# Ledger of designs, part 23: VH-VL binders against Prolyl 3-hydroxylase 1 (P3H1)

Target 1, 115 residues: Prolyl 3-hydroxylase 1 (P3H1), of Gallus gallus (Chicken) (q6jhu8r557to671)
Amino acid sequence: SHLVCRTAIDEKQEGRSDNSHEVHVDNCILNAEALVCVKEPPAYTFRDYSAILYLNGDFEGGAFYFTELDAKTQTAEVQPQCGRAVGFSSGSENPHGVKAVTKGQRCAIALWFTL
Below, E stands for the ipSAE of ESMFold2; O stands for the ipSAE of ESMFold2 at other seeds; V2 stands for 0.75 times the mean of E and O plus 0.25 times the DockQ between their complexes.

## First folded at step 15 (VH-VL; framework fv_ciduvectamig_arm2)

Design Cp6 (from Cm5 with heavy chain D106E; at its last look DockQ between E and O 0.45; V2 from the best seeds 0.00; counts 0 for: pae O 2.1 > 2)
Fold by ESMFold2 at other seeds, look of step 15:
Structure Cp6 (fold): chain C 115 residues (1-115), chain A 127 residues (1-127), chain B 110 residues (1-110)
Amino acid sequence: as target 1 above (115 residues)
Amino acid sequence: QVQLQQSGPRLVRPSQTLSLTCAISGDSVSSNSAAWSWIRQSPSRGLEWLGRTYYRSKWYNDYAVSVKSRITVNPDTSRNQFTLQLNSVTPEDTALYYCARDHWYEFGSKPYYFDYWGQGTLVTVSS
Amino acid sequence: QSALTQPASVSGSPGQSITISCTGTSSDVGGYKYVNWYQQHPDKAPKVLLYEVSNRPSGVSSRFSGSKSGNTASLTISGLQAEDQADYHCSSYTSSNTWVFGGGTKLTVL
């Protein structure tokens, strides 16, 4: 197996997304009621590791947090800072979300790696 | 700005194959953030999702159980479009057919919603 | 025969609140947060109103709100206005990696 890297810039995402991200998993479709995550297309099943690199810190709120599979019980939190990176496995071990940004704009680069 | 432009026949005889085309501008049919769906609408059934095609390192399809034995949705990357083929049609297949962008949150492996729709094609299946 | 059950019609007077239900199963509405609502005016394509149960895209009035309990999602429209007269459709993602829709609800503003 080998690591394949893909770079995405969060601020380039188009569409109707808001500045808060509800809890999700990066390589499977989360079913928090049944405590399972379904790793099948159209999910991005080829992601094995995720990383977020924060480009700024001039905003309020917007903390990155991890949960248990229930999408409710917070297990860890990371405060964004310019240049800070968060790395984690993309699977069901690491459901995560972003708390509401209450002032300013949060900018980050998302990366995914395939083994 | 994404636009979806539909084309295809409006009248089809029973037992024939219904074929529709959806041309995409402002996005790619191979976009990693999208899937490309066909949806139809009739007075008796309302909106009915039929199926989709999408690229996630390779091409995939998903189809509604109700039509799975008769439907094919294919991409055409050279023309940036996708097609619906529905075999062995009956008058119950008379409907207003839409193509739509099935938008996905690429950063979190979750579906959004159908954010862009074609203009609709009213297809009548009649002898 | 729609996969999700909605009332066929609802009505209300201007200024009132109304709620439209959308009932599925544990394999769709009950199992996933990926429940959406669409508004459709006559002779137009549907337009998304809410996604992930309760989130509003940019440009959608805060008069529209959503919730889910068990296998039932609900759309609430407060401060009803004449332009709210339309058809409303729910949709849900399913355990088979497909979408399903409700039968639709015609809202009449009296």
Scores: ipSAE 0.475, ipTM 0.806, lowest interface PAE 2.1, mean pLDDT 87
Fold by ESMFold2, look of step 15:
Structure Cp6 (fold): chain C 115 residues (1-115), chain A 127 residues (1-127), chain B 110 residues (1-110)
Amino acid sequence: as target 1 above (115 residues)
Amino acid sequence: QVQLQQSGPRLVRPSQTLSLTCAISGDSVSSNSAAWSWIRQSPSRGLEWLGRTYYRSKWYNDYAVSVKSRITVNPDTSRNQFTLQLNSVTPEDTALYYCARDHWYEFGSKPYYFDYWGQGTLVTVSS
Amino acid sequence: QSALTQPASVSGSPGQSITISCTGTSSDVGGYKYVNWYQQHPDKAPKVLLYEVSNRPSGVSSRFSGSKSGNTASLTISGLQAEDQADYHCSSYTSSNTWVFGGGTKLTVL
């Protein structure tokens, strides 16, 4: 498991910080142009299931969303809430991202499971 | 803070083996969020990625096609370092050699960039 | 030859904007979002400016921006300053699970 906190960066335009909002897959390297996801090291190929457990909901933005392999066509969105969990298979069926946090701080625990 | 300290000879004769070491402080060579790369720079080729070693439940290597037949990159967990061995060198292997942390985004399966670099070692291959 | 093509040099005056191109193939720049830019001052190691085409790490000025179209990535420096005089390198991840670099671009601030 891993604790992940992302804070709004609108107060630090010159010092823009890295974030994790870009679409990815948890156990393979996504090539969105070729519509394939390559399950090879250095990817974390041993992840079979993923979960996100939200620790708070007092922020704006930060929505969790799924896409098709193109990393563009949104297929579902989950609004974070304190205590809400999102579970999904870690493979190419579930490309996903997190939209920018625009106010406050989003905190969640990321979990990966190996069968 | 992560630091990469290089060591090794600066002069190597043709046909011999170039051997360099990169000592890591502030991180582990077995870090799940990193791979450990060698990159060289020359006026004729610019920057050239050579290869890497990394741990993902076991040890792996990836090598550039141009050097794959001659290169070995090995970790040393007890000394927290990794090495470059390049066999059968020619004058075309004369370059400034860097080690670098090949950082990976472990909340997905994707590379970041080379965020920490060694100080560089200018290696001359000549008779 | 480098795997990615950059102009050998670019020049501009203080306050102007300049753009440096980086052209690859569908197996690297065209296929992956993992395209990075590095700045290198004389006698120093490269330092990352942009990653994933357009993202800035902490501490990198908003004057640096990036984009990609097809097989070509671009680095734009706005409000050019004397300290921007340096070499600039692009890199891309490849379908062979390797990294490749461009040949580098020397930026001269006039």
Scores: ipSAE 0.641, ipTM 0.868, lowest interface PAE 1.3, mean pLDDT 89
ESMFold2 (binder alone), look of step 15: mean pLDDT 90; pTM 0.925

## First folded at step 17 (VH-VL; framework fv_ciduvectamig_arm2)

Design Cq1 (from Cp2 with heavy chain S33K; at its last look DockQ between E and O 0.89; V2 from the best seeds 0.00; counts 0 for: pae E 2.4 > 2)
Fold by ESMFold2, look of step 17:
Parts: C-alpha cells; sequence; structure tokens
Structure Cq1 (fold): chain C 115 residues (1-115), chain A 127 residues (1-127), chain B 110 residues (1-110)
C-alpha cells in the first residue's frame, strides 16, 4: 500500500555503506540495546505479515537484509530484482533494513496484512 | 504542504483551565503516519513535551508524567484539529505553547521527529 | 527541571568545530536510538537537524553530525558559520512511549 523510491547521487553515493532504511520491525518499536521489541501504540501493532515487491532492478546496492534483535548481526540478505517479492512476519523475529543505493534508483511497494 | 495554525487566549488566571486549538491543513488528524503533540517552551525549562493524541485503529493518548493529572489532548476529526486543555494552571505554566506533528515512519514502527510546528502561542498565567 | 542535560551555552569562532552534549538516562538516551537535535533561531519554531542520532534530513548541511555513547548524545558542528548562532535542543524517545527534551544550549559564534 506504500510506494517507496530511494535514489543515489552517483558521484557521492558510490562506495557508501549508509543504509537507505535503518533496521526496524514493522509492528513493534525495536530497542536494539535491550534486545526487545515493544509492541505498543504508536507502533503499528495490527500488522501480522509484511511484503515488499520490487518494481525495478536497474540500480546498484539497495539490498534488503534481516538481522538479530541487536540490529547489527545480519542473518539473511535478498538482492532486489524486478518483480521479486519478499514476504515475512511483521514481528520481532524479523528485524530488517535496506542497504544504501549506490547508483540509480530503487523502487518498491510495501504491503501489510492483518490476519 | 502541512500547516498548523494555533488559536486560543493568551492570558489565563491561576487555577483556571488553559485551552488551545491547533488546526491542521495538508494532513489529517487521523493520519496513520502521525501523532499530534503539544510542546511548551520557557526560559527556565526549555522545551517540554506535554502529550499527544493519535489514531492507530483507535484513538490513543500519551501524556508527560509532570502534567498527566491535569492534561487532556483531544482530536476533532470534523474540524481537522486537536486541542490542549491544561487544568489548574499556576504561574509555572507560563510558556510559549506549540503544537507539532510527530511524524512516524510507517514502513516500520518507529518515530521520526517533529517536522511541522504551529506558530506558537505565548500564554501568561497571572492574577 | 529538563529531563536531559545540555550545557547552557557554548561558543566558537568561525571555521572551528564545536560539540554540544545531551545526557539522559537508560530510560531515554540510553534506551532507543530515537535521539534528535533541533536548531532554533530567535522567534522561530525549532527545526530538525538530526534524527536517529546521526541522520541528516534533506537540506541539512553535512557540517552537522551526531553520535551517541551510553546515556550521552553529541551534536558536532564543523566549519562554524555566523548563521549557526542559535539555540540547540536535543530530544529522546523514552521507554514509556513519550518524548523528552534537553534544557537547550545557546551557541554563540564569536
Amino acid sequence: as target 1 above (115 residues)
Amino acid sequence: QVQLQQSGPRLVRPSQTLSLTCAISGDSVSSNKAAWSWIRQSPSRGLEWLGRTYYRSKWYNDYAVSVKSRITVNPDTSRNQFTLQLNSVTPEDTALYYCARDHWYDFGSKPYYFDYWGQGTLVTVSS
Amino acid sequence: QSALTQPASVSGSPGQSITISCTGTSSDVGSYKYVNWYQQHPDKAPKVLLYEVSNRPSGVSSRFSGSKSGNTASLTISGLQAEDQADYHCSSYTSSNTWVFGGGTKLTVL
């Protein structure tokens, strides 16, 4: 239900490691220092599943990745491709972020489902 | 573009209720991407967050402990505004009052910052 | 009193770097990474400079940078300019789902 695009300024973005989206959880507020995720308003506590649909693939960087609750220990990574979808539960088991787009523009649709 | 327009009296007597209104244009008071806060500023205390109202499938409020027993923040969806009521005021409540949008990152559950502010209303509490 | 402690004032000369501290507790600055900095010129509402400790919104100069260690966050302004003369406020989200602010720091550019 949400379209998001991230772009790079090629001359300044090349070789950067800054994330396009910092690590977060979709239905609770992540406290990475305490290793807890607080499922209380104003968090979007009603989200049960999340999905991302990639609209293009003509860019560099922008990998989607999962972490432990510490927001640092990477556990998995998905490279975007046009038409690729990533589905995951919205809760504390799936902290995630998006790495910097180093060239071009990354566009995706984010979706949330309530069971 | 989002704009916040404040209104309300500038002089309030001790023990009375301070009431302020914040009218919103360019966004909805029921927006899933926002919460709606009151913040005040005084030379001795700096900025002080007072409380907020927001819609997340239903209406919620959060209030600062220091004012929790005296404060009410209410939405008005028909007028697209929200209000502050602060009861039993004293001269210590003299301050410049702001309303502000508490922007939320809705691709995940996390707060951003106060991105839009009202023009401020200086309220003096004096006999 | 303010929930977060900032120095009341700081000064520097054009071209220098200065740092403003913001000290809280394990329930605020030491809890979440949602620590923000605001700049406020006279008779204006505050304007965000940094969010999530170190992120700069679009249009904010790279001369502004931020960090956090334990219960203390820091704002650094490099290449100090006359227009940087303003009040600076830190804020933190708390473990009780509230916001708190520091007392503010007046920066004087000499």
Scores: ipSAE 0.657, ipTM 0.864, lowest interface PAE 1.2, mean pLDDT 89
Fold by ESMFold2 at other seeds, look of step 21:
Structure Cq1 (fold): chain C 115 residues (1-115), chain A 127 residues (1-127), chain B 110 residues (1-110)
Amino acid sequence: as target 1 above (115 residues)
Amino acid sequence: QVQLQQSGPRLVRPSQTLSLTCAISGDSVSSNKAAWSWIRQSPSRGLEWLGRTYYRSKWYNDYAVSVKSRITVNPDTSRNQFTLQLNSVTPEDTALYYCARDHWYDFGSKPYYFDYWGQGTLVTVSS
Amino acid sequence: QSALTQPASVSGSPGQSITISCTGTSSDVGSYKYVNWYQQHPDKAPKVLLYEVSNRPSGVSSRFSGSKSGNTASLTISGLQAEDQADYHCSSYTSSNTWVFGGGTKLTVL
């Protein structure tokens, strides 16, 4: 598990939509050009399920989003809220990223599970 | 923060084994956020990635095709270091050798870049 | 003889822009987006300028920008300054889970 806090860089970041965590997959190395995800070391191949638990909600921005394998086509978005958890399988079916925090500080715990 | 300190001989005779050590401070050689690489630099070849060792639930190695028959990179967890062994050296192995941290994004599975480098060791292969 | 092809040298005058190319194959530059650029001053270890083609780490000037098309990545330095005189190296992650480097480019600021 990891505690992660991301802060808006300055006041002029309000309304930003750029990414805080670029799109990735948790257990394989994403090749967005070839639309494939390579599940080999040094990737964390032993991760089967992922979760993120939001510790606060007094920030703006920081939305969690899923994409296609192209790392560009957004397929879903989750708004962070204090106590909200997002669970998903760690594989190539769930490329995801986090949008920039535009105001305040986002804190979350990331968890990975091995079956 | 993180420091990489190299040691080893600067002169190696042809056909012998080149051996270098990289001591790590401020991180662990078994960190799952990193891989530990050897890179060399020469005027004729520029930078050349040689290989790495890393821990991902067990120990792994990856080696460049150009040296894979002669190279071994080993971790030493008790001393928090890693080593390069390059067998059967020739004058073409004369280079400035670096160890480097191959930083990995452990929230996902992706490589970053070499963020910390050792001071460099100029190794001459000559009689 | 380097895995990635860069021009051996490039020159420009202060205030100008220059571009350094890095050409590989579908197994490296054309495979992943994990293409990086490093700046190296004399007697120093390389320092990352760009990662994942175009991202700048904290502390790197916005004068440095990057792009990639097909098997070729490019580093552009705008508003050349004397301190930009250095060697520049590209690197790419490969489909075989290795790193490769270009041969390096010596930038001379006239």
Scores: ipSAE 0.625, ipTM 0.858, lowest interface PAE 1.3, mean pLDDT 89
ESMFold2 (binder alone), look of step 17: mean pLDDT 91; pTM 0.930
ESMFold2 at other seeds, look of step 17: ipSAE 0.573; ipTM 0.838
ESMFold2, look of step 21: ipSAE 0.466; ipTM 0.830
ESMFold2 (binder alone), look of step 21: mean pLDDT 91; pTM 0.932

Design Cq2 (from Cp2 with heavy chain R101K F107W; at its last look DockQ between E and O 0.53; V2 from the best seeds 0.00; counts 0 for: pae O 3.3 > 2)
Fold by ESMFold2, look of step 17:
Structure Cq2 (fold): chain C 115 residues (1-115), chain A 127 residues (1-127), chain B 110 residues (1-110)
Amino acid sequence: as target 1 above (115 residues)
Amino acid sequence: QVQLQQSGPRLVRPSQTLSLTCAISGDSVSSNSAAWSWIRQSPSRGLEWLGRTYYRSKWYNDYAVSVKSRITVNPDTSRNQFTLQLNSVTPEDTALYYCAKDHWYDWGSKPYYFDYWGQGTLVTVSS
Amino acid sequence: QSALTQPASVSGSPGQSITISCTGTSSDVGSYKYVNWYQQHPDKAPKVLLYEVSNRPSGVSSRFSGSKSGNTASLTISGLQAEDQADYHCSSYTSSNTWVFGGGTKLTVL
C-alpha cells in the first residue's frame, strides 16, 4: 500500500488534459497495441483485487477512469470524494488511469489483496 | 536519495569469472518498485543490458540471451547490495560496467526507466 | 552488434531541429510502448530524456520530443543548443521481459 498525492502545477490550471497516472493494469503488463496483458514477473502477478481510498475531496479533476485493453476507450469514471473507495479486480478486465488534477491536491491510498 | 556504489577488480584474466558488487543506499534491494540491473558499454557494442535481479514475493532473474549461459545476478539483503558474476570471460567482455536501478511503477505493473546508475567500473579482460 | 539500430552520428547547427531514429523489431519497439531515450555526456552515466516514447521526466526540457511508428522510434531535439552535444541511446522493453539498447548516436553541434 502507498500514499500518493498529486498536485495541479499552478493550482488554477483549468482544462488540463494530461493524466496523473497513465493507463495500466495492476497485475500484468499491458500491451495496448496487441490488446493483450502479459501476466509475468516483474509484473505484480499476485495482486487479485485492488482498492483506492481517497483521503480528501478539496480538489478539481483527478477522476479515476477505466478503459478497454486499448488504453483509449473509456468505459467508466469515478469522481473522487473524501472517504470514497474504489474496488476492482486487478486483472486485464480493468485497465485504468487517473486524469489530471486541475486544482488543488489529490491524495489517496492504494491497497492490493491476494487470494 | 538513491545512490549506487560499485566495487570489484578492474583486471580479469581470460577464462576466469568477472565479479562486481553494487551497494545500494537510499533504497532496498528488495524494493517492490525496482529491479536491479547490470549494463555494460563498449565502443563496438554501445550499451548492452546484461540482466537483473528483483523481488516480487520471491526472487527472480532475467538475463540477456547473449550472456544467459554465463551470467548470474544475486541479491544480498543483509548488505543491501547485488552482484554480477560473468563466467568464462574473453577479451570481448572488456567494457565499462554499470549497475542501475530499473524503476517500476508499483501502482500498476509497468517498467519506467533506469533512473539511478552506479559510477561505472572499467573491466579489462587480458592475459 | 546492438539490438536496435541508430545512425552512428548526426550533426546540426544551433537553433535547428534534428531527429534521431531507433529501429527495432515487432518483439521490442513494435511490441510495447516502453521505449526510452537517454543522453550521455563524456565520462558520465546515461541520463533519461524520455520514457514511454514521448514522456518527459521532471527537469527535461520541452525541446526534447519523441514518437513511434511501427518498429521505429524517433527522438527530436528542437532549438539545438551547444549543451545538446552528447551521445544518445534508445532502449526498448521486449516481449521476453528484457531490455535492449541501440548502438548510440553521437550528436555534434556545429
Scores: ipSAE 0.565, ipTM 0.843, lowest interface PAE 1.6, mean pLDDT 88
Fold by ESMFold2 at other seeds, look of step 17:
Structure Cq2 (fold): chain C 115 residues (1-115), chain A 127 residues (1-127), chain B 110 residues (1-110)
Amino acid sequence: as target 1 above (115 residues)
Amino acid sequence: QVQLQQSGPRLVRPSQTLSLTCAISGDSVSSNSAAWSWIRQSPSRGLEWLGRTYYRSKWYNDYAVSVKSRITVNPDTSRNQFTLQLNSVTPEDTALYYCAKDHWYDWGSKPYYFDYWGQGTLVTVSS
Amino acid sequence: QSALTQPASVSGSPGQSITISCTGTSSDVGSYKYVNWYQQHPDKAPKVLLYEVSNRPSGVSSRFSGSKSGNTASLTISGLQAEDQADYHCSSYTSSNTWVFGGGTKLTVL
C-alpha cells in the first residue's frame, strides 16, 4: 500500500498542470500515440489489480478518471469521497489519471495486488 | 534527501576499462520506484544516456545502442551504490560522467525524468 | 552523435521570446509523451524544466512552455531574462526502453 496526499496551496498553484497524476497504466508502458501498452520493465508488470481508498472528502478537485488508450478521451470519472474505494484491473483496459486538487488536501491509499 | 556521490579515476589509457562508482544516500539502490543511470557529456555530443540498472522483482539493465557491446552497470546493495564499467575506451570516450536517478511514474511517484544527479567526474582518455 | 537534433545556439534580447527545437524520430519523440527539457547552467548538473512535453514541475516559471508536433518538440521561453542564459537539452524515451538526448542548445541573452 502507499499513502498519497496532495494539497492545494495558493503560492504553489501557479504554473501547475491540471492533473495531480498524469494518465498512465499501472502494469505497462503506455504509448498513447500508437494506442498500445507494453508490459515490460521498468513497468510493474506483476500488478494484476489496483485499488484506491479515499481517506477524506473535504477538498475540491482531485477527481479520478479513466481514459481510452489515447490518454485523453475520458470514459469515466469517480469523485473522491471519504471511505470510497475504486478497484480496477491494472492492465491496458484502465488508463487513468487524477485531476489537480484545487482546494484543501486529498489523501488516499493506493493498493496493488498480484494474483 | 537523496544525494549521489561519484568516485573513480579521472585519467584512463586507451583500450583499458573506465570504472566509476556512484554512492547513494537517502535512498536505496534496490528501490522499487527508481532506476539508476549513467549519463555523459562532451562539447561535441552534448548529453548522452549510457545505461541503467533497476530492481523490479529482479535486476534489469538497459543500455544505449552506441555502447551496448562495451558497457556494464551493476548494483551493489551491500554498499548502496552502482557502478559503470566501460571497456576498450578510446579518446572519444573523454567526457564528464554523471550518475543520475530517474523514477518510474506511478500513483505516488514523481514523473519520469532525471531529478537527482551526481557531482560529475571528468574522465580523460589519453596516452 | 546525438540521437535528437537541436540547434547548436540561439540568442535573444531581454523581454523577447525564443523557441528551441528538438527533432527525433517516430520511435522516440513521435511515439512517446516522455519528452523532457533540461536547463543547465555552467558547472552545474542539468535541471528539469518540462516533462511529458509541456508539464512544468513545481517552481518552474510559466515563461517556459513546451509542445510537440510529429517528431519535433519545442521549448519556448517568453520574456527572456539574464538568468535564462544556459544550455538547454531535450530528452525522449524510446521504443527500446532507453533514453536519448539532444545535442544541446546554448542560449545567449544579449
Scores: ipSAE 0.358, ipTM 0.791, lowest interface PAE 3.3, mean pLDDT 86
ESMFold2 (binder alone), look of step 17: mean pLDDT 89; pTM 0.922

Design Cq3 (from Cp2 with heavy chain R101K K110R; at its last look DockQ between E and O 0.59; V2 from the best seeds 0.58)
Fold by ESMFold2, look of step 17:
Structure Cq3 (fold): chain C 115 residues (1-115), chain A 127 residues (1-127), chain B 110 residues (1-110)
Amino acid sequence: as target 1 above (115 residues)
Amino acid sequence: QVQLQQSGPRLVRPSQTLSLTCAISGDSVSSNSAAWSWIRQSPSRGLEWLGRTYYRSKWYNDYAVSVKSRITVNPDTSRNQFTLQLNSVTPEDTALYYCAKDHWYDFGSRPYYFDYWGQGTLVTVSS
Amino acid sequence: QSALTQPASVSGSPGQSITISCTGTSSDVGSYKYVNWYQQHPDKAPKVLLYEVSNRPSGVSSRFSGSKSGNTASLTISGLQAEDQADYHCSSYTSSNTWVFGGGTKLTVL
């Protein structure tokens, strides 16, 4: 399990060119062009379930979102709120990412479970 | 702060085995968030990824097709290092050899990039 | 013979834009989104500029941008500056779970 925080970029630096977490799958290597997810090392193939617990909500941006295997077509979005948890299976059914934090700091705990 | 320190011979004769060592500080060779790669560079070939070793519940290796029959990359957990062995070298193996951290996104399953590199070791293969 | 094809050299004047190509196959550049660009100044190890085609890590100027179409990735440097004079390397993760690199491009700023 990991504590993760993302903070908005300092205004004197160039703007963000990426999401806070680019779209991925927790237990396989996503090939978004071929629409497959390859469950082989070095991927963390032993993860069966994932959870995110949000520790705060006083920030802007940083939305958690799910996609299709193409890593582009958004299927759902979860607005972070203090104490909100998101649980999902770690496999190819749940590609996901986190949008850039535009103000403040987003903190969460990531958890992975082996069944 | 991760640091990679290379050591090994600078001159190797054809048909011998090239052996290099990469010592890791600020991280573990058995780190779940990394793989440990060897990459070489020559004027004629540019950068060439050779292979890696990594721990994901057990030890694994992946090797480039071009060297797969001749290469071994081994971890050494007690010394926190990893090694390159390249058998049966020829002058075409003359290059600047780097070790590098093959960083993996540990909040998911995807490769990033080589974020830490050793200082490089110029190895000459000649008679 | 490098696995990915880049032009051997390219040149431009300060303020211009230049583009460096990186051509592979459907098993590498045309497979995963894991295509990276590295900048290398003389006598130094490569330093990442872009990852996953177009993403800039913290501290990389927005003058560097990337794209991919089919089996070809491109690095564009806008507003060319003297310190951009360096070697540029592309890399791609392959469908065989390996990395490959391009042959490198020497950029000369005139």
Scores: ipSAE 0.559, ipTM 0.838, lowest interface PAE 1.6, mean pLDDT 88
Fold by ESMFold2 at other seeds, look of step 17:
Structure Cq3 (fold): chain C 115 residues (1-115), chain A 127 residues (1-127), chain B 110 residues (1-110)
Amino acid sequence: as target 1 above (115 residues)
Amino acid sequence: QVQLQQSGPRLVRPSQTLSLTCAISGDSVSSNSAAWSWIRQSPSRGLEWLGRTYYRSKWYNDYAVSVKSRITVNPDTSRNQFTLQLNSVTPEDTALYYCAKDHWYDFGSRPYYFDYWGQGTLVTVSS
Amino acid sequence: QSALTQPASVSGSPGQSITISCTGTSSDVGSYKYVNWYQQHPDKAPKVLLYEVSNRPSGVSSRFSGSKSGNTASLTISGLQAEDQADYHCSSYTSSNTWVFGGGTKLTVL
């Protein structure tokens, strides 16, 4: 599990200065140009399910969204809310990203499970 | 703070094995958010990625095709370091060798960039 | 023989904008968005300027920007300053799970 905190002023994880909200898949390397997701190491191929648990809700922006394999066509969106959890399969069916935090700080815990 | 400290001989004879060590502090060689790479630099070829070792539920290696038949990169968990072995060297292997952390985004399956580099070791291959 | 093609040198005057190109193939620059730029001063290890084509890590000046079209990525430096004089390297992740680098570009600030 990993703690993720992002702020509108300085978007960094706790103890880290570099991070990205770009669309990705949790267990394969997304090639949005070719519409494929390559499930090979060093990708985290052993992840079967993912979950995000939001620790606060006193911020603006930071919406969690799903896309098609093209990483552009949004298919669903989840608004963060304190105590809300988002669970999804880690594979190519669930490309996802996080929109920029525009005010305040977003904190969440990311979890991955292997069946 | 992650630091990479290189060690190894600066002069190697042709046909011998070039052997370098990279000691890691502030991180683990078995870190799930990293791969550990060797990169060399010469005036004629610029930067050249050679290969890496990494742990993703088990140990893996990836090697550049240009050196694949001669290279081995091994982790040493007990000393928290990783090594480069390059067999059958020639003067064309003369270069400044770096170890580097190949950072991976652990909230997705995405490579980042080489965020930490060793100090560099100039290795001369000459008789 | 670098895998990615960069111009060997570029020059510009203080305050000017310059662009450095990095051309690869559909299996590297044209495949993934994982294209990075590094700045290297003499006797120093490379330091990342941009990742994923256009993203700046914390502490990198907004004078550095990046783009990609087809198999070619570009680094643009606006408002050139004397400290920008350095070598610049592009890199790309490949479809075979390796990294490749460009041959490097020496930037001279006149």
Scores: ipSAE 0.599, ipTM 0.853, lowest interface PAE 1.5, mean pLDDT 88
ESMFold2 (binder alone), look of step 17: mean pLDDT 90; pTM 0.925

